# Designs tried in a protein design chat: VHH binders against Origin of replication complex subunit 2 (ORC2). Part 18

Target 1, 363 residues: Origin of replication complex subunit 2 (ORC2), of Arabidopsis thaliana (Mouse-ear cress) (q38899)
Amino acid sequence: MEDIENIEEDEYGFSRNYFLAKELGGASKRSAHKLSDIHIVDEQELRETASTIEMKHSKEISELMSDYKTMYSKWVFELRCGFGLLMYGFGSKKALVEDFASASLTDYSVVVINGYLPSVNLKQVLLALAELLSELLKCKRKSSGSLSKGQETFPSRSMDDILSFLHGPQSGDKDCFICVVVHNIDGPALRDPESQQTLARLSSCSHIRLVASIDHVNAPLLWDKKMVHKQFNWLWHHVPTFAPYNVEGVFFPLVLAQGSTAQTAKTAAIVLQSLTPNGQNVFKILAEYQLSHPDEDGMPTDDLYSASRERFFVSSQVTLNSHLTEFKDHELVKTKRNSDGQECLNIPLTSDAIRQLLLDLNQ

## First folded at step 4 (VHH)

Design d05 (from g31, 19 letters changed; framework vhh_7pa5_2)
Fold by ESMFold2-Fast, scan of step 4:
Structure d05 (fold): chain B 363 residues (1-363), chain A 127 residues (1-127)
Amino acid sequence: as target 1 above (363 residues)
Amino acid sequence: QVQLVESGGGMVQPGGSLRLSCAASGFTFSSYSMSWVRRAPGKGPEWVSTISTGGGYTYYADSVKGRFTISRDNAKNTLYLQMNSLKPEDTALYYCARGYPDFYILTKSSQYYFDSWGQGTQVTVSS
């Protein structure tokens, strides 16, 4: 949330909508005080804020939705031109995007992917798309070729084979495509680099057109220039709805600030409990040092090695580096340089959170 | 082995009420959100309602909001749908489903993809 407060105004208006929602939440004295006290964004309070916006401004919201409906023909034209459509703005875009598809894409097959669900499996989606495309191609040809394309061929194929089929031979028919809608393409099951590369490849298939929504402020960081301009070929549409995230909010945060996905005391505790006893003890040395030296930039790596070696928790620098790599991979520890240029290790948690972790680890 | 068995369907006059039940077995019921989906004759499937794992959060399609109530009893591994003020348009085969659909086809022949759902129970609203 604090990282979001320092973000410069986005010319696309995304930041403005987040700050508007935050300002409306702040007008509620109770919610404002809770957010200030906790220093985190409460998903329930964000949902309540969105609900308040909707109730207070129902007429303005209705007019806004009507304005979007006038844009539907342009969005269809953009899809036919080979562009991907990326929808962003405060509020759930689920109803808007599905209304667009139901009203304006009736001549096409539309597959909707709920990217906010952690259970989404891209291979299952790609198999379903391949089966759907196969059926569309049979209907178009009116041929006896149904027996030459058995269903059993697709379950045994690799992801590359499925994507190759969806791309197909060079089809001159620009109007023969499946529209894929991805609600929250930045969702928990999809945001890893492998899944994003798969979605980018899918978007570049000649028989596929993509419409996606995002709610995370850092979603643009998921994509390099090739993905944005060559594979997704994104056209950005600012479509604030102020609609509540009734379904999405259960599985995916309403708005993800950089700080909201940071390492938390609860997440740290789970990771620490899965570490070896020696790994836990090395972490304890670091944590105890940090609590004893609150004004310092962290514990020098050489000092941690000396302390860990003296207590027989590590036998060599290699053993320590193994523990440190694991800590860094789980964001339990960050490396920074002190004023003397020494490499120091810091636990990115409050002193109170570190005390609680040490208490739990000693139980 | 996951099993979902719906019951409670039947014939009712417009303005009447019905309560559907879904008995779940073969999985930890309290660990999954649950949904109701309906399919009217000649139409695609329509998502009706979803309930969170603990029952604290419920969500409804606009067409049934204010008339239907979804609930669950985790001790009995049972999902419920209380249907009030029934309309002829509510005539459909009602399915119990585990979770919320990962993906679906949004056309006249709409199809929802759940990892598990039941065989359905028929609700007919006619005079």
Scores: ipSAE 0.359, ipTM 0.503, lowest interface PAE 1.2, mean pLDDT 74

Design e03 (from s12 with V105F A111S P112G; framework vhh_6fv0_2)
Fold by ESMFold2-Fast, scan of step 4:
Structure e03 (fold): chain B 363 residues (1-363), chain A 128 residues (1-128)
Amino acid sequence: as target 1 above (363 residues)
Amino acid sequence: QVQLQESGGGLVQPGGSLRLSCAASGFTFSNYAMYWVRQAPEKGLEWVSTISTGGGSTYYKDSVKGRFTVSRDNAKNTLYLQMNSLKPEDAAQYYCARGSDEPGFYILTKSGSYMDVRGQGTQVTVSS
């Protein structure tokens, strides 16, 4: 359905090569290749081109954003038809995709995954999706039978069991799904083969619809023919924004040490450098408390919330919990209950290691 | 609508100084921590500085600490970055951004979203 031979024979420039990723509209599926249709492009050249176009063509960029907004109804229709949407093109697509979700996906539950963050944990995402689907099915009590008797919610801890629940042969309702937005599906926490296979399986679940962005030209190399055609079922949308990568770019250059080894001061330092300033400051509060209370089992969660709230690093318990989830994911923090039954947070490092980390963060 | 507009960039020789400003509108400026971030093609996007809602707490990237000073005027809805002893490696497009917690994932709520607000930036060139 496409003549790849003509594309192969054309001249390839670094920026032009990225734009040669063809947008396949009109309900057509993209045919997968054994090799990627997009060749390697220098990331620095892409950034330089995006910056130059942004400065010189701000009016044209604004017109592009307005044009994309007129396409939102079509994108919703495509999701309802069972397609995954893959957004590509120069510039950050974060704001565009989030605007799309906020404006056009209000009838659906939406989970946003910030794939540019090294701290993303897919198992935690899958558990959250299972909880949402369970609640969605309970809210469907008007359809009778399913969960109408008030049975308990118990999502499985096994990744395979969670995916089986999300797939679910029980409901035939074409509008009963959760939308998952993945910023940078090729991001640091997601680009390994196991994570990509998990995302592909997730996309194939009847109760899930996927909207994803890619910012790296090697992203198509992550997927085989089965993933592209039968699991993701991608519709490719060329949506250059030429917007700066303000948030994503902060995390892209960072190399994170990950593995089954115990958390070390060196690994902790690398992880901390990848966190947002608010996340780093919440961690700093915890670290300072632990150094001043070495004989305690850790800092009470309520005390951490009060201190973080007072310094405006968090606005609610929910925002604190998101930071704590990231800390626990990277083994920066462990939780346990003290003798008073309070939840306490502990950094599993020596006092000397914690002191060194604070010096590195402050100097 | 929420808007951030940077100004004050320009060409400066090494060792020179520039003062960047960011005019905020469309939100209660005093309720948000604010950030300065920059993008240089050789280094990518990087965080530069943070200032708390009242201006009482400031944080800096190690390489700019002692040279850059962030401040804010909540009465004028304006964020500032005073840059002294500028180095060639400081050459970049500078952006101000409204602070938000960025979790690895979140559920989009009807009461809001984790949308970051950024301006179009102001160019800082350090040469000759």
Scores: ipSAE 0.430, ipTM 0.504, lowest interface PAE 1.0, mean pLDDT 71

Design e04 (from s12 with V105F A111D P112Y S113G; framework vhh_6fv0_2)
Fold by ESMFold2-Fast, scan of step 4:
Formats: C-alpha cells, structure tokens, sequence
Structure e04 (fold): chain B 363 residues (1-363), chain A 128 residues (1-128)
C-alpha cells in the first residue's frame, strides 16, 4: 500500500477514493501518510461519506452539470460521425449520462446497460438490439413498398450472427442506428476479455453508437490498439461530477473494500451449477476437506485423487486433471506448494462462504 | 421502517389537472427507481410511469404520454406526478412504488423493472 501515499489526483475515479479519504480524515492539509490508513475503512463508511459529500458540494455538482449540458449537442454530433464516447473523471457519471440520453438522444432508440451489476448478460442485450433494429427496418420497408418479411426470431442464433445483422449496411441515405449506453464498461460483469471483445465488435457495427463510462484506473488496459482505434473509435471526455456512487457503490466494490463473501460465493455457485455432476462432487470433496482442515495450506492433489477415485467420481488421473483445469480456468481453485513440496489445492473463499456455497449447490 | 405515502388526489373535471406527491422514508430514496401505478375499480394494477434513480430517464404508458410528467426531488425524498388534461379513464387509486433492483439492461422508453414496496394510495376521481 506504499503507492497509495502518492495519490494526488487521477482521471479514472481513484481520485474519488483519495478525496473520500481526505473527507473522512478531516483537514485537507493533513499528512499524505494518512492515506495508508484508508485500507481499514469499510465499504459502508465510504458510502456514508459519499452521501455527505453530495450534500456539501451540491452547488459545485449543479454547476458542473450545467456546464456539461452545453456540450450535449457536440456529443450528439460526435456520435453521428461514428465515434464512441468515453466518459471519465472523479465521481458517478450515471446521472450525467442518463440526463444526456434523455435530453439529447430522443430521436434514437436507446438501450442502457448497467455494467456495475454482476448480473449483466450481453447475449440478452444483443438479442434486444437485434429486435429493435429489425422493427426499425420494417418501418423503412413499409414506406417504400408493399413487400413485407415475416417476423424473424433471434433466440437460436449465435452471437456472431446477431453482430453481423447489427453491422449490415441497411440504412442507406437515412442514418439508422441504436444508441447503447454502458454505465461502467469496466464493471465486474464486463471486464473479462470475451465481454470486452463483444462490446468492441458491437461498437464497430454500422447500426450501433456507444456511450460508456469508466471508473477504474486500469480500464485502458482492457483494450488493445485495434479495439481503441478501429472498433470503439473512442473520444475521451473528462467529466468529473463529484457525485457519490449511490447505486453503483452497492454493486461495484471500491478499491479499498474487499469483495463481499456472499457475492463471491454466489458467483462460484453459478459456475459450479454449470459443471458436470462428477465435477461438482470432486469440488465438494475439496470444500469439505478445507472446512475440516482450516489450518492447512489446502488439500494435497494426491489425497483429492484418492478420495475421488474411491467414490468413483474419476476413473484416472487424466479425468481428475480435466476437472482441475476447469476449476482453475474459472478461478474456483488455486494451487500452491506446502512445506514438503507437494501441490495443494485451495478454494480462495472464507470458511463461511464455502459453507454457504455447499448449501446453495445442494438446492 | 420503509414507508411510501401518497397525497394530492381528489375530484377533478375532465380536462383538469392534479399533482400527486409521494413521501418516502426508511430507505435511501436516491438509490431506487420509482414507479406510479394505478388501479381502477374492479380492475388490476396498471403501470403508469417510471423515473430513474437520478431523474434523467422517464417512461410513460402510451395513453398518458404528453399529459403526465413524473419527477423527483432526491433531497426531499419526494416523488411527483403532474397530471394534465385528465380523462374519465384516468380515474383510479394511484400508488407510488419502489423498484426492487435495477435490471442489467433496459430500453429507455419500454422497460420499467420490478416493484417491491407500494404505498397506501391516493384516489383520483374524474367526473364524466
């Protein structure tokens, strides 16, 4: 936590944590060394402080919002030119982006993605976008002729087929596009490489325009050169609001807050439910061992193999290794060496989380 | 205790106006999308309007678009519904309701989410 003492201001939301720490600690002239203490502040205290800051700085927030409203026509023009808009800066940008969409994007269909929620499902978003575009294209055809196409269904189509449909050059002389707003494109459900690649491909579609916000300092590391310049085609807008993260803060853990045990267990439960019955049973053996041996570095791989073989969940070391690879790919299990050099397997959850996970898995 | 209290209903003539208010207490009002729903005699609940957490996004039932305006004051924990050009079909018990959670995504003018808390309601009567 050595580097935290050097945080003065940054453009990706970390200045929010610095500012909140300053407000919690008192006078702004206090030593920078007090920043090292913010690691002991819980998430609830940070949320409470954010609410207090909103009340104290409501005038500044109102003035900033008024200034940004003068920019709305420029942002609409930029979207029409094919650019993606990327909003960054200290404080929640949710209200600003919502106001922009409501005030300035009324001529377009708008889909809002709440990327701060762990439950976001991009396939459902793509299906909704395809249905909206399909309806828009039907309206165009009715004005030009009597030929009508039967309604198409997209639930059985692949993500690639949906993205191809959204890209198609069907607008002609009329710019026909749907605006997609992504609150926290760097959020928990979206920050994986597959989701980011899907969003980049979506942004490059001729019938899609993207407006997104980021709060994480590492958000630029999500994207390679092709994604930035060819797919997203980002225009960066620095829009500090100093507004608290009233909604996002509930779901998007702050840098200083550890992820909740319940949220981690829920994520693991969803992954486990997708595994084969034998895979689930191998995981249960590991979980039960870890709960019975809390002072150990984890379960030795040889012991897991013996227990799994005895209960007929695996037929060979190869079948066990296939399950272990699946567990590691989903971050359900980590490996480390014990004091005698043996490979041990550990579930990176608290004992209470593991107990809850086992209860949920049996339902 | 979580509470929602509606007020502002009454008797009005066709073409008249009413302003409904809903006072919220016992929760962080600014964290929740809010809803107006209504129930006419011998009918089920009907969605009327939705407002996002910050008030930047508003949605309306087609039959009330252009006549009704929903707004909120997060500093006062209060939700409003301005009703203009009232019609006999608008006569109903009006309730404010709290959203249970925000959906992962929504369509700006179509989706309104789920309700988990509702007030006691305020009666709107339109003569003739």
Amino acid sequence: as target 1 above (363 residues)
Amino acid sequence: QVQLQESGGGLVQPGGSLRLSCAASGFTFSNYAMYWVRQAPEKGLEWVSTISTGGGSTYYKDSVKGRFTVSRDNAKNTLYLQMNSLKPEDAAQYYCARGSDEPGFYILTKDYGYMDVRGQGTQVTVSS
Scores: ipSAE 0.439, ipTM 0.511, lowest interface PAE 0.9, mean pLDDT 73

Design e05 (from s12 with V105F S113R; framework vhh_6fv0_2)
Fold by ESMFold2-Fast, scan of step 4:
Structure e05 (fold): chain B 363 residues (1-363), chain A 128 residues (1-128)
Amino acid sequence: as target 1 above (363 residues)
Amino acid sequence: QVQLQESGGGLVQPGGSLRLSCAASGFTFSNYAMYWVRQAPEKGLEWVSTISTGGGSTYYKDSVKGRFTVSRDNAKNTLYLQMNSLKPEDAAQYYCARGSDEPGFYILTKAPRYMDVRGQGTQVTVSS
């Protein structure tokens, strides 16, 4: 923590190099060459300073990981008691959770779900879990449980049948379960209500124990009281790591990071499709203007009103303002005043994303 | 295009030390977990160590734990294996290997199933 907080001290090394470069240019009569000299920095010294920053940051992360290792035996005990573990805190928890599983869950089968990836398919995960549980039940020693057709039908079974198998009736007083690790249970592929309900049902299965991480501030809003207290049975663990989101950040927009244009465009398309035809057409006018005037601060509101009225999409300023309020509520449009003091409207998307939205809306 | 080149092998006496290096090129090294694996004559490929993308998490085969240390330098695209207290049973051809792309889900094991590229290897011989 101390070394992470001292990032500013390492940045003072760059300031030192800047001042050194400035001093080396001191022969000049305050000419344009002074600007060149300001940009002449000792590349070798900057690389050395950057390397020092990386080393300090890496050591601090390693120290934090080591501190959490003392808690691993308690986390295993909590899983054995039937609790789900929910990891939260600043920084990527991927390495911490993977270290916990690899170091402390070696007596169990562990399935890892990368919830930050859009390619996650819960039915495939459930099928894999059912196959693992079937294999574990066979390995109870001194007899092969000969199943005729039982395992061969898993891919053909419904989700409910698979979950019933994973729950199991009363398998007796056996300590037999599979640990499921979910990186970013709040991730884009998993955050829909159907997927969250499936995960909650999975967590309540007698043969399943769940360890999950969250990074989004709104993640707790995914679950009702039944899911939290009866299905997931969450124990919340605050585990800040200060580790970078090297993998997750590419796929999962974080609260402190700007979302991907592709995800924003998809969300915008869903909102736009829910609007009235006149609302959609007003948005199309704004989008077409913005694509035609990429260097401007946006479309003046008066111009949007005139164009919309001319095409009979609005009958009054009140009608336009209703559409604009809806656009602003869904963050489809932002307002800015230009140099003339006029209110201008801007769609906070790239030109490529706007073109894609227009294509999707015309389907 | 993707290349992994190991070096640092050689002959060492029991109890000695060697440091292996693996130079990576043709891909974004910092995006991949890396493995050290080895193969002795008449034996299959054996996992030795894993290191995470940032180097914060390391894993070892039980027989080498405490003796071997894996590390990486993402700025130099280089993977390392420091081997101390070498035993005759450690004699093998050592390979570095790249992990496959992140799958949507996988079964966690000490012997990773998801190696997609490996190098030519470097020979380690332990004898007096």
Scores: ipSAE 0.446, ipTM 0.509, lowest interface PAE 0.9, mean pLDDT 73

Design e07 (from s12 with V105F T109R K110G; framework vhh_6fv0_2)
Fold by ESMFold2-Fast, scan of step 4:
Structure e07 (fold): chain B 363 residues (1-363), chain A 128 residues (1-128)
Amino acid sequence: as target 1 above (363 residues)
Amino acid sequence: QVQLQESGGGLVQPGGSLRLSCAASGFTFSNYAMYWVRQAPEKGLEWVSTISTGGGSTYYKDSVKGRFTVSRDNAKNTLYLQMNSLKPEDAAQYYCARGSDEPGFYILRGAPSYMDVRGQGTQVTVSS
């Protein structure tokens, strides 16, 4: 699902210049002396340059991961307040979420669901959660009669019975819950309405807290207003990692169903409706530009900033960059450099789909 | 010993069809989800299709959906990929792979790995 159009062009043409230099090296001694005055990248220099670039990216990524670790205490506090945490952003979030759970959720039982796998079975997960909760409740019980202890169980044959037990009659005990981590809650085995409804009901249980990740642009299509605001009670955390999708990557194309233009336009519309009004208006400027300039590689970022500022949708470059980060994260916009080296933004939809989106946003 | 052996590749014209097979041995085939992955020259491995342990669930890369069909015969320990309406973009070395023993859920432990066994591959070339 990787967009090759996001690959920056090598404006310097080092490979071409290198081969040309080798060809010219067969010429006269005077031509060879002139060639020594040309700064041409040899094979060793190319390898060193690539290593330097990779090293700088590794440092920036390491610093980013360190920044996320400073947020762990806040995420634990949010879970204690009854919120679900929804992690999104470029790159695999699997290692980040597991590091968070291993470092900061040690006082809680943690169950991890690998939603990117087609083999996940929610009935088995619910049974495991009920067993863990039964053990947890036994440990917290006052010294009661042994007969009463042995009789504290539930009949568990239906999912409804299990979910009722997980909800329980207890109130106000904010530190007595099981954390459920769902890697790719938008994954192939979980994305059906019945599974999503079960997960939403699970998230609303008093003894359950949910931490989930999403990677697909269609993820917002999975939930209605009740699920988002009453059951999951999502706090959205933008956590780009730039980590490779070694495990999850195989499942990205499955979320788009038919891959049709109409399906993509509907997905984009729902994502856009989740954005702020100013964010929607910045997107509309980009969309209108693209429709009026269909032969271009996209809208220059500087032009988008000028237009957005003139219409009072952004007050600074920081505000625009915030909107652009949201657009890129939800795959609403792609970045490409034009032949002049200028950063340009493109909506990866057909002109007809963009027109339909603009009509839907203006209703 | 665990082995996966692909066959059925070859040269085909655009719009043509090929049927790939993968013979599995050395493990209980019916206990594992199976994958088809491909690698075009000078590109990384790309996922193509997944099939569940019983064959009841199948998944496809968007660009091959409707054209490719994955299936399995657990009695013969064989995985198949029927490829129709082949395009030049489909030209690649095709591999069958066994998924890791990664469970669908677990109580927090060490991180799993995705793909633990892959065959030698079979070459698919699409040209006129």
Scores: ipSAE 0.418, ipTM 0.488, lowest interface PAE 1.2, mean pLDDT 73

